Miniprotein binders against q96jn8r1131to1294. Designs and how they scored, part 218

Target 1, 164 residues: q96jn8r1131to1294
Amino acid sequence: TLEFLENHGKNILLSNGNRTATRVASYNQGIVVINQPLVPQLLVQVRIDFLNRQWTSSLVLGVITCAPERLNFPASACALKRAAWLLRGRGVFHNGLKICEKFGPNLDTCPEGTILGLRLDSSGGLHLHVNGVDQGVAVPDVPQPCHALVDLYGQCEQVTIVNP
Key: E = the ipSAE of ESMFold2; O = the ipSAE of OpenDDE; V2 = 0.75 times the mean of E and O plus 0.25 times the DockQ between their complexes.

## First folded at step 18 (miniprotein)

Design p06 (at its last read DockQ between E and O 0.85; V2 from the best seeds 0.78)
Fold by OpenDDE base, last read:
Structure p06 (fold): chain B 164 residues (1-164), chain A 83 residues (1-83)
Amino acid sequence: as target 1 above (164 residues)
Amino acid sequence: SKEEELFKRAEELAKKALYLLEQGDYWRAAYLYMLAAHLALEAGNPELAFEYARKAIELAKKSGNEFILKWAEELLEKIKEEL
């Protein structure tokens, strides 16, 4: 069963069998990691449950290859400088460095109810899915094992892991 | 050895980059060459790193990807210091 790890950002409260993450304070300290590493060809999805429109930025989605159980999470995903591949807005980032702009849909403007997915293909490419539609390869090669990461940042106050 | 492992991985990434290049996917190919360049440099092979970085620059320009271009140019300067 896919769940968020107990090791998470300081402002996160887990519920619903650790399948729902809620940021209960401030605008940051909201990083969560899914317990099981991504299995090639299998889709992992989260649904945006609630947004607070007073902020402009929203959630960050991606993967990490460091041990998530022992990770000391920074206040935001953008501070991860190693073993991290992130999608923010329309940008793709590797270890904090932007490698692509205008990759896919703008994560900052995704409405509540949007289902975001990550999938590794057979070659190790990381795909973004939006409402079940493959948006293409965000990163052509990601080391394995890797874990899906969600940063409940700014607007994004709650997400839930959903089954495909 | 660690160096041999790094070298092998660099070559694998370069092969994948070449495949993407043949498909016309320039920026992703450039990215893979950058990864290969970093691994080659870490493996103690600045000459190979230089080759991969040069290819990344070329493909970054073809794709109009200013981010990878800047990254590649910075890496190239670092590599030159070790040649």
Scores: ipSAE 0.871, ipTM 0.936, lowest interface PAE 0.5, mean pLDDT 96
Fold by ESMFold2, fold request of step 19:
Structure p06 (fold): chain B 164 residues (1-164), chain A 83 residues (1-83)
Amino acid sequence: as target 1 above (164 residues)
Amino acid sequence: SKEEELFKRAEELAKKALYLLEQGDYWRAAYLYMLAAHLALEAGNPELAFEYARKAIELAKKSGNEFILKWAEELLEKIKEEL
């Protein structure tokens, strides 16, 4: 039921029933979005399948509140300047502005096999899960509907949606 | 009206900010006050936006969050020019 949406970054190839996303060129143009909005009971999880350690930065996780089906994605999620909440490295960003320096683990150092999850709590808090462990609220009061986003950036060449 | 809707949303965010403040979560409270300040300004209420931005400055200082502090100080200066 959970799949990556057909509208995605230009360097993405979808496979495995649209549950696997692979960046097949360059280091960017790798934004993918989950095809269902987050609701409090939904945990969206992806596994990091392949990394290329040639790059220093890795994937970005987050949510957007704009309807994603016809959105023109920028080359990198960090260029999303409206209706976006992102986790990059250890930082938390809202609309391109860093609002927290250190939250959760450093995404740039997560190894292959790491399972990363996003969940919205009943008050609109966005939670990060790492290998099944809730890291707490990254950012409060994210509006609904919001859509889970992964940017296969830099090191990250493939992720797969996995069940909790 | 759209302005009434924005104003009501700003007040809801300020209430949540107060709740977080009472739980000791200063930087997330400051973050919500900044969202409320921007909405109040968009709703045409710069006096309320000023109040929320001042609260955000106080809480950003308490939490040591330099990023929200800079954001809040810049917004406050912008609002003062419009008052």
Scores: ipSAE 0.676, ipTM 0.871, lowest interface PAE 1.3, mean pLDDT 92
ESMFold2, look of step 18: ipSAE 0.664; ipTM 0.866
ESMFold2 (binder alone), look of step 18: mean pLDDT 88; pTM 0.872
OpenDDE base, look of step 18: ipSAE 0.841; ipTM 0.923
ESMFold2, fold request of step 19: ipSAE 0.634, 0.652; ipTM 0.860, 0.861
ESMFold2 (binder alone), fold request of step 19: mean pLDDT 88, 88, 88; pTM 0.874, 0.873, 0.873
OpenDDE base, fold request of step 19: ipSAE 0.865, 0.866, 0.865; ipTM 0.934, 0.934, 0.933
ESMFold2, last read: ipSAE 0.610, 0.588, 0.632; ipTM 0.856, 0.834, 0.857
ESMFold2 (binder alone), last read: mean pLDDT 88, 88, 88; pTM 0.874, 0.874, 0.875
OpenDDE base, last read: ipSAE 0.863, 0.864; ipTM 0.933, 0.933

Design p07 (at its last look DockQ between E and O 0.05; V2 from the best seeds 0.00; counts 0 for: pae O 9.3 > 1.5, placed apart)
Fold by OpenDDE base, look of step 18:
Structure p07 (fold): chain B 164 residues (1-164), chain A 83 residues (1-83)
Amino acid sequence: as target 1 above (164 residues)
Amino acid sequence: SKEEELFKRAEELAKKALWLLEQGDYWRASYLYMLAAHLALEAGNPELAFEYARKAIELAKKAGNEFILKWAEELLEKIKEEL
């Protein structure tokens, strides 16, 4: 069963069998990681449950290739400087470096109810899904094993893992 | 079809890459071509994938982008297996 690991940002509270993450303070310290590593053809999805419009920016979505249970999470995913491939806004980032502009939909403007998914293809390409629609390869040849990461940042205050 | 969707996405990225190239942004252009190559390959068009990958490599070199260069070269090798 897919669920968020107990090792998470300090402003996160888990509920619903660890399938729901809620950031209960401030605008950051909201990183969570899904327990099972991504495998080819497995679609992992989270739903944006609640947005707080007093903040700017929104969730960051991506993968890490280090052991998540031993990771000391920074205040935001953007501060990850190793083993991290992230989608923020419309950009793609690797270890904090913006390597692609305007790849897909703007994650900062996704409304509540949006379902975001990650999937590895047989070639190791990481696909972004939005409301069930494959947006294409965001990152080719991602090292494996890797784990899906969600940073409940800024506006995004709650997400839930949902089944395809 | 799925292949058609992948193909369209690849073309969109290539168009964006071309625009970026016209702006002198070799770094981002190279990355988009790399992504386009990957999508083209998945769409069942290794010939097109090859062209995009070659472009990605060329532009990565111009940009001094070793990260994208490495990825693009690795992808090119995968593409060659399907030609």
Scores: ipSAE 0.012, ipTM 0.215, lowest interface PAE 9.3, mean pLDDT 90
Fold by ESMFold2, look of step 18:
Structure p07 (fold): chain B 164 residues (1-164), chain A 83 residues (1-83)
Amino acid sequence: as target 1 above (164 residues)
Amino acid sequence: SKEEELFKRAEELAKKALWLLEQGDYWRASYLYMLAAHLALEAGNPELAFEYARKAIELAKKAGNEFILKWAEELLEKIKEEL
């Protein structure tokens, strides 16, 4: 069963058998990582449970290829400058560099109840799913092993891992 | 050797980039050429890195992707220091 790793951002509380992550303070320090690497055919999905629209920006999704169990996470995923591919707003980022301005929906406007998924295809492409709908290849070649990451940033205060 | 492995990985990425180019996916092809250029340079082959970076520039322009274009132009200048 998929769950969030015990190594996570300082402001995260894990619950529900480590399948739910809640940011309990501030607007940052909310990085969580899924406990199994992405392999072809594995779809990792999280549901946005709670949003606070007080903030302008919302969650970040992505993958890292560094081993996550003892990694020191920065305050926000956008500060990851090595071995990281991130989706933020509509942008795609590699090691802090924007490589695409508009991909998929704007994550900053996704409502509560939205189910967001990540999977790796057989060619090494990273796909985003939104409410079960494949948005296509965000990043065309991600090395394995890679680990799914969610940053409960700004608006996003709680996500839960859900089954397809 | 490590350099031979890096070179083989660069060639694999370049092959994928060509396939994406054939499908008309210019920005993703440009991105893979950038990765291939970086690996070729790390493998000690700045001539090949130059070829891949030049291709990445061409495709980034065609895609209108100013972010990859800036990245590719910066890498090309770095590669020239090694030629």
Scores: ipSAE 0.582, ipTM 0.849, lowest interface PAE 1.8, mean pLDDT 92
ESMFold2 (binder alone), look of step 18: mean pLDDT 86; pTM 0.860

Design p08 (at its last look DockQ between E and O 0.98; V2 from the best seeds 0.00; counts 0 for: pae E 1.7 > 1.5)
Fold by OpenDDE base, look of step 18:
Structure p08 (fold): chain B 164 residues (1-164), chain A 83 residues (1-83)
Amino acid sequence: as target 1 above (164 residues)
Amino acid sequence: SKEEELFKRAEELAKKALWLLEQGDYWRAAYLYLLAAELALEAGNPELAFEYARKAIELAKKSGNEFVLKWAEDLLEKIKEEL
């Protein structure tokens, strides 16, 4: 069963069998990691449940290859400088460095109810899915094992893991 | 050894980069060559790293991807210090 790990950002409260993450304070400290590593046949999806429009920016989605149980989470995912591939806005980042600025839809403007997915293909390429539609390869190669990461940042205050 | 593993991984990435290049995907190919260059450098092979970095720069320019270009150029300068 897919769940968020108990090791998470300081402002996160888990519920619904650890399938729902809620940021209960401020605009940051909201990183969560999904327990099972990504494998080529697995599509991991989260639904945006609640947006607080007093903030700018929204959730960050990506993967990490370090051991998530031991990770000391920074205040935001963008502070991860190793073993991290992130999608923010329309940008793709590797270890904090932007490698692409016009990929897929703008994550900062996805409305509530949007379902975002991550999937590895057989070659190790990381795909973004939006409402079930494959947006293409965001990162052409990601080392395995890797874990899906969600940063409930800015507007995004709640997400839930959903099955395909 | 760790060095051998890094070298093998670098070659794998370069192979994937070449495939992407054949598909016309320049910026992703450039990115993979960039990663291959970093691994080759870490593996103690600055000559190979130099070759991969130059490929990354070339393809980054063709794709118009200034982010990968800047990264690759910075890496190239670092590699030159090891030659």
Scores: ipSAE 0.873, ipTM 0.938, lowest interface PAE 0.5, mean pLDDT 96
Fold by ESMFold2, look of step 18:
Structure p08 (fold): chain B 164 residues (1-164), chain A 83 residues (1-83)
Amino acid sequence: as target 1 above (164 residues)
Amino acid sequence: SKEEELFKRAEELAKKALWLLEQGDYWRAAYLYLLAAELALEAGNPELAFEYARKAIELAKKSGNEFVLKWAEDLLEKIKEEL
């Protein structure tokens, strides 16, 4: 069973059998990681449960290839400079450097109820799904094992792991 | 050795990049050639790194992806220091 790892950002409270993550303070310190690496062809999904539209930026979604159990997470995912591939807004980033400006929907405008998914294809490509619809390959090669990461940043105050 | 593993990985990425190029996916192919170039340079093969970086630049231009292009051009200049 998929759940968020107990090692997470300082402002995160886990609930619902560790399937729900809530940022309970501030605008950052909200990184969570799913406790099992991505399995090729298997979709991992989170639902955006609660947003505060006062902020212009929202959640970051992506993967890391470092073992997450003992990592010291930075205040925000954008500070990850090693072994990280992240989706922010419409941008795709590798180790903090933008590699694509317009991919998929703008994460900063996704409403509550949106279901965001990550899937590693058989060739090592990382796909984004939005409400069950494959948006295509965000990153064409991610080494395995890799671990799904969500940063409950800015607008995003709660997400829940959901199954298809 | 570490160099052998880096070189093997660089060749694997270049092979994937070629497959993407054959599918018409220029920016993703460019990105993989860029990664292959970085690995080849780390493996101590700046001539191969140069070749991969040139391919990344060409494909990034074809795709209009200015971010991969800028990164690839910066990498090419670094590689030239090792030639």
Scores: ipSAE 0.585, ipTM 0.838, lowest interface PAE 1.7, mean pLDDT 92
ESMFold2 (binder alone), look of step 18: mean pLDDT 88; pTM 0.870

Design p09 (at its last look DockQ between E and O 0.92; V2 from the best seeds 0.00; counts 0 for: pae E 1.7 > 1.5)
Fold by ESMFold2, look of step 18:
Structure p09 (fold): chain B 164 residues (1-164), chain A 83 residues (1-83)
Amino acid sequence: as target 1 above (164 residues)
Amino acid sequence: SKEEELFKRAEELAKKALWLLEEGDYWRAAYLYLLAAEKALKAGNPELAFEYARKAIELAKKSGNEFILKWAEDLLEKIEEEL
């Protein structure tokens, strides 16, 4: 029963039993969070449904360890300076600092239909999956509990939570 | 106490960093040593924080990760103010 939380960016409209998030205005204010924390062996997946190619950058994917139900989200995930681990483009970021230039594929070029997944391994390593293929550990030692986050930024206007 | 928990966490991070180092994963090891240094500094142990930050610099250089290196150098300067 994975759903996007009702606490989300102000430009988001939830639908499909809160499993689909659409950014209905502007290019930002599109942060959504999955309602259940990641646990080892849980693979949280979203499908990119809609892209607007008028923008040059696209979605951000990652995790936060702050309790998400009452957080005040910034306009974009890149402004999260605490308790955040993010994948943007090819980069890996922790609390606003880039820590790796090139990990996995470039998220800015993922087409509609791409399925992106996040899971923790038993040691706290954060894994990215792309169309079912594990890209390896993006960053080690992410604390539990943490929640998967998607920022429907720029190009990305709609994503849907999917099972296997 | 909070300081004891921060010190224990710093030691846990350093142990994980060593394991990654033994696997040859230099930038992720450096990243964990930096987290350990930050925890040690908050625990009121700037000498231990210095040791971890110097290790992070060494490993960041080995990995060629300029982003971790810059962060490690900035943190070391901060730690030196408290030695």
Scores: ipSAE 0.596, ipTM 0.845, lowest interface PAE 1.7, mean pLDDT 92
Fold by OpenDDE base, look of step 18:
Structure p09 (fold): chain B 164 residues (1-164), chain A 83 residues (1-83)
Amino acid sequence: as target 1 above (164 residues)
Amino acid sequence: SKEEELFKRAEELAKKALWLLEEGDYWRAAYLYLLAAEKALKAGNPELAFEYARKAIELAKKSGNEFILKWAEDLLEKIEEEL
């Protein structure tokens, strides 16, 4: 069963069998990691449940290859400088460095109800899915094992893991 | 050894890069060559790193990806210091 790990950002409250994450304070400290590592052809999806329009930025989605249960989470995923591949806005980042500026839809403007997914293909490429549609390869090679990461940042205050 | 593992990883990345290049995916190929260069450098093979970095730069330019280009150029400077 897919669920968020108990090791998470300071402002996160888990509920619904750890399948729902809610940021209950401020605009940051909202990183969560999904328990099971990504394996080829496994689609992991989260739904944006609630957005607070007070802020401008929104959630960050990606993967990490370090041990998530022992990770000391920074205030935001953008501060991860190792073993991290992130999607923010329309950008793709590796260890904090931008490698692509225009990929897929703008995550900062996804409305409530949007379902975002991550999937590894047989070659180790990381795919982004939006509402069930494969947006293509965001990162052509990600080491395994890796874990899906969601940063409930800015507008994004609640997400829930959903089955494909 | 660690160096041997890094070397093997570099070659794997380069092979994948070549495949992407054949598919016309320039920026992703550039990215993989860039990673290959970093691995080769850490493996103690600056000559191989140099070759991969140059490929990364070339493909970054073809794709118009300024981010990978800058990264690869910075890496190339480091490689040249070890040649």
Scores: ipSAE 0.879, ipTM 0.940, lowest interface PAE 0.5, mean pLDDT 96
ESMFold2 (binder alone), look of step 18: mean pLDDT 88; pTM 0.879

Design p10 (at its last look DockQ between E and O 0.94; V2 from the best seeds 0.00; counts 0 for: pae E 3.1 > 1.5)
Fold by OpenDDE base, look of step 18:
Structure p10 (fold): chain B 164 residues (1-164), chain A 83 residues (1-83)
Amino acid sequence: as target 1 above (164 residues)
Amino acid sequence: SKEEELFKRAEELAKKALYLLEEGDYWRAAYLYMWAAHLALEAGNPELAFEYARKAIELAKKSGNEFILKWAEDLLEKIKEEL
């Protein structure tokens, strides 16, 4: 089953069989990684459970290609400088560099209840799904194996892995 | 060797980029060429890296992607130092 790994950001508390992640302090240190690597045609989804509106930014979603169980997580996903492809706001980032300004919906404005998904296609393209709708290819090629990453940042204080 | 692996991966990305280019997807092709250039440089092949980076710049301009353009131009300067 899909779960968040025990190796996570310092402010994360896992519950619900490690399917729910809650950031219990501050606005950062909230990175979690899903245990199973992405494989072609597997849709991995998380639901935004709770937003704290005192902040402006929200969650970051993406993938890493390094071994997640050995990763020393920085305070935010934005600080990852290798093996990282991230979606933040409407931007697509690779190793901290913006490679696309406007892609899909603005993750900073997704309301509670929004279900965000990641899926690799047969060509290695990384797709973003929003409430079950394929938003297109965010990254045209991603090395495998890779793991889905969620940074509970800013407003986003709780997410839960949900089945398609 | 690791360099050989990097080289092979760079070539794979370039092939994918070419395919995307044929489909008219300029910014994604630019991205792959830029990435291929980076890998080629790490593989110790600055000549190949230079070729890929130039292609990335060209396609970034065509797609209007200033971010990949800046990225590739910066990488090109680094490549020139090793030529």
Scores: ipSAE 0.200, ipTM 0.617, lowest interface PAE 2.3, mean pLDDT 92
Fold by ESMFold2, look of step 18:
Structure p10 (fold): chain B 164 residues (1-164), chain A 83 residues (1-83)
Amino acid sequence: as target 1 above (164 residues)
Amino acid sequence: SKEEELFKRAEELAKKALYLLEEGDYWRAAYLYMWAAHLALEAGNPELAFEYARKAIELAKKSGNEFILKWAEDLLEKIKEEL
Protein backbone atom coordinates (compact mmCIF):
# COMPACT_ATOMS: atom_id res chain seq x y z
CA THR B 1 0.00 0.00 0.00
CA LEU B 2 3.10 2.25 0.09
CA GLU B 3 3.22 4.59 -2.90
CA PHE B 4 4.86 7.84 -3.91
CA LEU B 5 2.55 10.83 -3.53
CA GLU B 6 1.15 12.48 -6.65
CA ASN B 7 2.63 15.75 -5.38
CA HIS B 8 6.27 15.47 -6.43
CA GLY B 9 9.11 17.23 -8.23
CA LYS B 10 8.23 18.37 -11.73
CA ASN B 11 10.80 16.15 -13.47
CA ILE B 12 9.32 12.98 -11.93
CA LEU B 13 7.15 10.48 -13.77
CA LEU B 14 5.38 7.96 -11.53
CA SER B 15 4.71 4.43 -12.75
CA ASN B 16 4.17 0.87 -11.50
CA GLY B 17 1.14 1.87 -9.44
CA ASN B 18 3.02 4.91 -8.14
CA ARG B 19 5.66 2.66 -6.61
CA THR B 20 8.34 3.68 -9.14
CA ALA B 21 9.66 7.21 -9.63
CA THR B 22 11.75 8.18 -12.64
CA ARG B 23 13.52 11.51 -13.17
CA VAL B 24 12.94 12.19 -16.84
CA ALA B 25 14.90 15.44 -17.31
CA SER B 26 17.89 17.40 -16.04
CA TYR B 27 19.59 16.57 -12.72
CA ASN B 28 17.09 17.94 -10.21
CA GLN B 29 13.36 18.59 -9.62
CA GLY B 30 13.22 14.98 -8.47
CA ILE B 31 11.72 15.05 -4.98
CA VAL B 32 9.21 12.30 -4.11
CA VAL B 33 7.47 11.54 -0.81
CA ILE B 34 6.06 8.29 0.52
CA ASN B 35 2.28 8.36 0.99
CA GLN B 36 2.27 7.22 4.65
CA PRO B 37 4.05 8.81 7.60
CA LEU B 38 6.76 6.81 9.32
CA VAL B 39 5.76 4.89 12.45
CA PRO B 40 8.07 2.64 14.48
CA GLN B 41 6.81 -0.56 12.84
CA LEU B 42 7.13 0.76 9.28
CA LEU B 43 10.31 0.25 7.26
CA VAL B 44 10.16 2.28 4.06
CA GLN B 45 12.56 0.88 1.46
CA VAL B 46 13.48 1.99 -2.03
CA ARG B 47 15.74 0.22 -4.51
CA ILE B 48 18.07 2.25 -6.73
CA ASP B 49 17.03 1.11 -10.22
CA PHE B 50 19.03 3.32 -12.57
CA LEU B 51 22.04 5.56 -12.15
CA ASN B 52 23.78 7.88 -14.59
CA ARG B 53 27.42 8.05 -13.48
CA GLN B 54 27.92 11.23 -15.54
CA TRP B 55 26.91 13.15 -12.40
CA THR B 56 29.02 13.31 -9.24
CA SER B 57 26.30 13.44 -6.57
CA SER B 58 23.44 11.00 -6.14
CA LEU B 59 20.13 10.66 -4.30
CA VAL B 60 19.22 12.26 -1.00
CA LEU B 61 17.09 10.52 1.63
CA GLY B 62 15.27 12.03 4.54
CA VAL B 63 12.10 13.07 6.26
CA ILE B 64 9.90 16.16 6.45
CA THR B 65 7.33 16.96 9.12
CA CYS B 66 5.10 19.31 7.11
CA ALA B 67 2.08 17.72 5.42
CA PRO B 68 3.42 16.82 1.99
CA GLU B 69 0.27 16.68 -0.16
CA ARG B 70 0.33 20.34 -1.15
CA LEU B 71 3.87 21.49 -0.44
CA ASN B 72 5.74 23.36 -3.14
CA PHE B 73 8.98 21.42 -3.35
CA PRO B 74 12.22 23.20 -4.21
CA ALA B 75 14.40 22.08 -7.09
CA SER B 76 16.57 20.03 -4.70
CA ALA B 77 16.06 18.66 -1.21
CA CYS B 78 19.17 20.49 -0.01
CA ALA B 79 17.17 23.72 -0.29
CA LEU B 80 14.69 22.54 2.34
CA LYS B 81 15.47 24.87 5.26
CA ARG B 82 12.58 24.02 7.56
CA ALA B 83 11.13 20.84 9.05
CA ALA B 84 13.60 18.62 7.18
CA TRP B 85 16.23 16.05 8.11
CA LEU B 86 18.35 14.76 5.24
CA LEU B 87 21.02 12.18 4.53
CA ARG B 88 23.29 13.30 1.68
CA GLY B 89 26.58 11.68 0.76
CA ARG B 90 27.77 10.64 4.20
CA GLY B 91 26.42 13.76 5.90
CA VAL B 92 23.37 14.29 8.08
CA PHE B 93 21.57 17.63 7.84
CA HIS B 94 18.84 19.37 9.82
CA ASN B 95 17.15 22.30 8.06
CA GLY B 96 20.18 22.73 5.80
CA LEU B 97 22.76 22.64 8.58
CA LYS B 98 25.19 19.73 8.60
CA ILE B 99 25.11 17.99 12.00
CA CYS B 100 27.25 14.94 11.19
CA GLU B 101 30.03 14.59 8.64
CA LYS B 102 30.15 10.79 8.37
CA PHE B 103 27.18 8.51 8.95
CA GLY B 104 26.62 5.23 7.15
CA PRO B 105 27.79 4.61 3.61
CA ASN B 106 28.37 7.34 1.05
CA LEU B 107 25.06 7.60 -0.83
CA ASP B 108 26.94 9.09 -3.80
CA THR B 109 28.66 5.73 -4.38
CA CYS B 110 25.77 3.29 -3.79
CA PRO B 111 25.38 1.11 -6.90
CA GLU B 112 22.24 0.14 -8.77
CA GLY B 113 20.36 -2.51 -6.82
CA THR B 114 21.12 -0.98 -3.43
CA ILE B 115 18.07 -1.05 -1.16
CA LEU B 116 17.90 1.96 1.18
CA GLY B 117 15.50 2.07 4.09
CA LEU B 118 14.21 4.58 6.61
CA ARG B 119 12.60 3.68 9.93
CA LEU B 120 11.77 5.42 13.19
CA ASP B 121 12.60 3.67 16.45
CA SER B 122 10.33 3.89 19.50
CA SER B 123 12.27 6.90 20.79
CA GLY B 124 11.82 8.88 17.57
CA GLY B 125 15.32 8.14 16.27
CA LEU B 126 15.67 7.94 12.50
CA HIS B 127 17.48 4.83 11.26
CA LEU B 128 19.05 4.18 7.88
CA HIS B 129 19.02 0.62 6.53
CA VAL B 130 21.30 -0.45 3.67
CA ASN B 131 20.52 -3.76 1.96
CA GLY B 132 18.61 -4.85 5.06
CA VAL B 133 21.30 -3.87 7.55
CA ASP B 134 20.50 -1.23 10.16
CA GLN B 135 23.19 1.48 10.09
CA GLY B 136 22.05 2.91 13.41
CA VAL B 137 20.57 6.22 14.44
CA ALA B 138 21.19 9.02 11.97
CA VAL B 139 19.03 11.58 13.78
CA PRO B 140 18.29 10.95 17.46
CA ASP B 141 14.84 12.53 17.44
CA VAL B 142 12.43 13.44 14.67
CA PRO B 143 8.94 14.72 15.52
CA GLN B 144 5.96 12.69 14.40
CA PRO B 145 4.26 12.66 12.05
CA CYS B 146 7.12 12.69 9.58
CA HIS B 147 7.19 11.63 5.93
CA ALA B 148 9.92 9.79 4.08
CA LEU B 149 11.40 11.71 1.18
CA VAL B 150 13.68 10.72 -1.69
CA ASP B 151 15.32 13.24 -4.00
CA LEU B 152 16.28 11.59 -7.28
CA TYR B 153 19.24 13.90 -7.62
CA GLY B 154 22.17 13.79 -10.02
CA GLN B 155 23.14 10.18 -10.66
CA CYS B 156 19.85 8.75 -9.46
CA GLU B 157 17.30 8.46 -12.25
CA GLN B 158 14.91 5.79 -10.92
CA VAL B 159 13.92 4.24 -7.61
CA THR B 160 11.21 1.73 -6.73
CA ILE B 161 9.49 1.17 -3.38
CA VAL B 162 10.15 -2.39 -2.25
CA ASN B 163 8.74 -4.40 0.63
CA PRO B 164 11.03 -5.75 3.37
CA SER A 1 -0.24 27.85 23.12
CA LYS A 2 2.58 27.61 20.61
CA GLU A 3 5.05 28.91 23.20
CA GLU A 4 3.98 26.30 25.76
CA GLU A 5 4.26 23.56 23.12
CA LEU A 6 7.77 24.72 22.18
CA PHE A 7 8.85 24.86 25.83
CA LYS A 8 7.54 21.34 26.48
CA ARG A 9 9.34 20.04 23.39
CA ALA A 10 12.58 21.73 24.48
CA GLU A 11 12.39 20.00 27.88
CA GLU A 12 11.73 16.63 26.23
CA LEU A 13 14.77 17.06 23.99
CA ALA A 14 16.92 18.08 26.95
CA LYS A 15 15.85 14.98 28.91
CA LYS A 16 16.75 12.75 25.98
CA ALA A 17 20.04 14.62 25.60
CA LEU A 18 20.84 13.82 29.25
CA TYR A 19 20.12 10.13 28.61
CA LEU A 20 22.44 10.12 25.59
CA LEU A 21 25.12 11.92 27.62
CA GLU A 22 24.92 9.25 30.33
CA GLU A 23 25.42 6.65 27.57
CA GLY A 24 28.50 8.52 26.34
CA ASP A 25 27.00 9.68 23.03
CA TYR A 26 28.38 13.19 23.16
CA TRP A 27 27.65 14.49 19.67
CA ARG A 28 24.02 13.37 19.60
CA ALA A 29 23.52 14.76 23.10
CA ALA A 30 25.07 18.05 21.98
CA TYR A 31 22.76 18.11 18.96
CA LEU A 32 19.67 17.63 21.12
CA TYR A 33 20.76 20.30 23.62
CA MET A 34 21.39 22.70 20.73
CA TRP A 35 17.94 21.97 19.29
CA ALA A 36 16.41 22.39 22.75
CA ALA A 37 18.17 25.74 23.08
CA HIS A 38 16.73 26.89 19.76
CA LEU A 39 13.21 25.90 20.84
CA ALA A 40 13.56 27.49 24.29
CA LEU A 41 14.62 30.75 22.68
CA GLU A 42 11.64 30.60 20.29
CA ALA A 43 9.42 29.93 23.32
CA GLY A 44 10.61 33.20 24.90
CA ASN A 45 12.85 31.66 27.57
CA PRO A 46 16.34 32.97 26.79
CA GLU A 47 17.74 32.01 30.22
CA LEU A 48 16.89 28.34 29.64
CA ALA A 49 18.10 28.62 26.04
CA PHE A 50 21.41 29.96 27.34
CA GLU A 51 21.82 27.02 29.72
CA TYR A 52 21.06 24.48 26.98
CA ALA A 53 23.38 26.19 24.49
CA ARG A 54 26.28 26.15 26.95
CA LYS A 55 25.73 22.41 27.51
CA ALA A 56 25.64 21.85 23.75
CA ILE A 57 28.96 23.70 23.36
CA GLU A 58 30.62 21.68 26.11
CA LEU A 59 29.48 18.34 24.66
CA ALA A 60 30.24 19.30 21.07
CA LYS A 61 33.82 20.06 22.15
CA LYS A 62 34.09 16.68 23.88
CA SER A 63 32.80 14.91 20.77
CA GLY A 64 34.88 16.89 18.30
CA ASN A 65 31.76 17.73 16.27
CA GLU A 66 32.72 21.15 14.91
CA PHE A 67 29.46 21.57 13.00
CA ILE A 68 27.28 21.44 16.11
CA LEU A 69 29.88 23.49 18.02
CA LYS A 70 29.70 26.31 15.47
CA TRP A 71 25.90 26.23 15.40
CA ALA A 72 25.66 26.24 19.21
CA GLU A 73 28.21 29.09 19.57
CA ASP A 74 26.33 31.19 17.04
CA LEU A 75 23.08 30.48 18.84
CA LEU A 76 24.59 31.42 22.20
CA GLU A 77 25.57 34.83 20.83
CA LYS A 78 22.02 35.35 19.57
CA ILE A 79 20.60 34.30 22.96
CA LYS A 80 22.82 36.83 24.78
CA GLU A 81 21.02 39.60 22.87
CA GLU A 82 17.78 38.59 24.60
CA LEU A 83 19.02 38.10 28.18
Scores: ipSAE 0.390, ipTM 0.762, lowest interface PAE 3.1, mean pLDDT 91
ESMFold2 (binder alone), look of step 18: mean pLDDT 86; pTM 0.848

Design p11 (at its last look DockQ between E and O 0.95; V2 from the best seeds 0.00; counts 0 for: pae E 1.52 > 1.5)
Fold by OpenDDE base, look of step 18:
Structure p11 (fold): chain B 164 residues (1-164), chain A 83 residues (1-83)
Amino acid sequence: as target 1 above (164 residues)
Amino acid sequence: SKEEELFKRAEELAKKALWLLEEGDYWRAAYLYMLAAHKALKAGNPELAFEYARKAIELAKKSGNEFILKWAEDLLEKIEEEL
C-alpha cells in the first residue's frame, strides 16, 4: 500500500492511513515522501485536495534517491541540493539547478482535484502524468531506487495518494 | 572500485544520450552528456569528461537550452583545470 512516510515536514499532519497529507501551518515545511520506491511501470499519483489562494506558488513534485527515512527535510524542496529531481511550475530541476524551463503544465496553476502522477519507464525516464495523461519525460534518467516526493508548498495545503 | 563504478555510469549515461540524440531529443541528450561528464570527472578521467562536456555544450546549443549550456560550461571549466 502506498503511504506517506512518518518522516515528513514539520507542518505536515498525516491522516487517512497516511495517504493524506495536510499542511496545517505556515506555507512551508510540507515535504512528504511516499513509502514505496518508484519502480518501472508503477504509477504513483496524488490528488490536490485543497489550495489556499493566499499564496502564489504551489506544490513541488519529484523524486529523491537518498534514504527518505533518514532525511532531515528542509523547509522546502527547493533547498534539496543532492539526489533530487523536482518539478516546480513548469520547470525541471536537478539538485536545485534548472535543466528545463518549459515542461508540461504549470504546477502552480493546477486546480483542486488535479491528479498528478510520476512513473519511471523501462529506461529510467521519469514521466509526469496529469489527470491520467502522460505529459512526457521530465527527466531522462533517474537512479533507482528513488522515492516520490511531494512538497506541500504555498497554495497546496492537502494532497491524497490515489490509485490509478 | 568507486572510480570504476563512476566510469561505468558515465558510459551508460553517454549511451543513453546517444540514443536520445538519434531520436532528435537534443536537450535531454545534452543533459545526459553533462551528467556523464560529471561522472567521468569524478572517476578521474578528465579527458573523457572533456569530450562529454563538449558534446553537452554542442547539444545544449542546438536545443536552445541555456540552462544546460551554462551548467555544462561551468563543468567544462572545472574539467579544464584537471587537464
Scores: ipSAE 0.845, ipTM 0.926, lowest interface PAE 0.6, mean pLDDT 95
Fold by ESMFold2, look of step 18:
Structure p11 (fold): chain B 164 residues (1-164), chain A 83 residues (1-83)
Amino acid sequence: as target 1 above (164 residues)
Amino acid sequence: SKEEELFKRAEELAKKALWLLEEGDYWRAAYLYMLAAHKALKAGNPELAFEYARKAIELAKKSGNEFILKWAEDLLEKIEEEL
């Protein structure tokens, strides 16, 4: 079963059988990782449960290829400069370098209830899903194994893993 | 060896880039050619790296992707230093 990994950002509280992550302090230290690597046919989905619009930016989605169980996470996913592919705002980033300006929706404006999904295709392309709709290939090649990551940053205070 | 693995990876990336190019997906093809160039350079093949970086620059220009263009141009400078 899909759960958030016990190794996570310092401001995260896991609940609901480790399927719900809540950022309980500040605006950062909110990185969580799904406990199984992405493989073709696996769609990882999270629902945005709670947002605090006091903050300007919102959650970041992505994947890392370093083994996450004992990784020392930075305060924010934006600080990941190796082995990381991130979706932030409308941008797609590889190791901190923007590779696409506008892909999918603006994550900073997604409302509560939005369901965001990540999956790999058979060619190693990373797909974003929004409310069940495939947005296409965000990153055309991600090495396997890779691990789905959510950073409960800024506005985003709670997400829950949901079934596809 | 590490060099053999890097070279194989560069060739795999270039094959995927070519497939994307044939579909008209210029920015994703440019991105993969740029990655292939980086791998070829680390594999000790700066001539192949130069070829891939030149393709990445061409396709980034066609797509209007200024971010990949900047990255590929910076990489080409590094490759030229090793020639």
Scores: ipSAE 0.627, ipTM 0.856, lowest interface PAE 1.5, mean pLDDT 92
ESMFold2 (binder alone), look of step 18: mean pLDDT 87; pTM 0.859

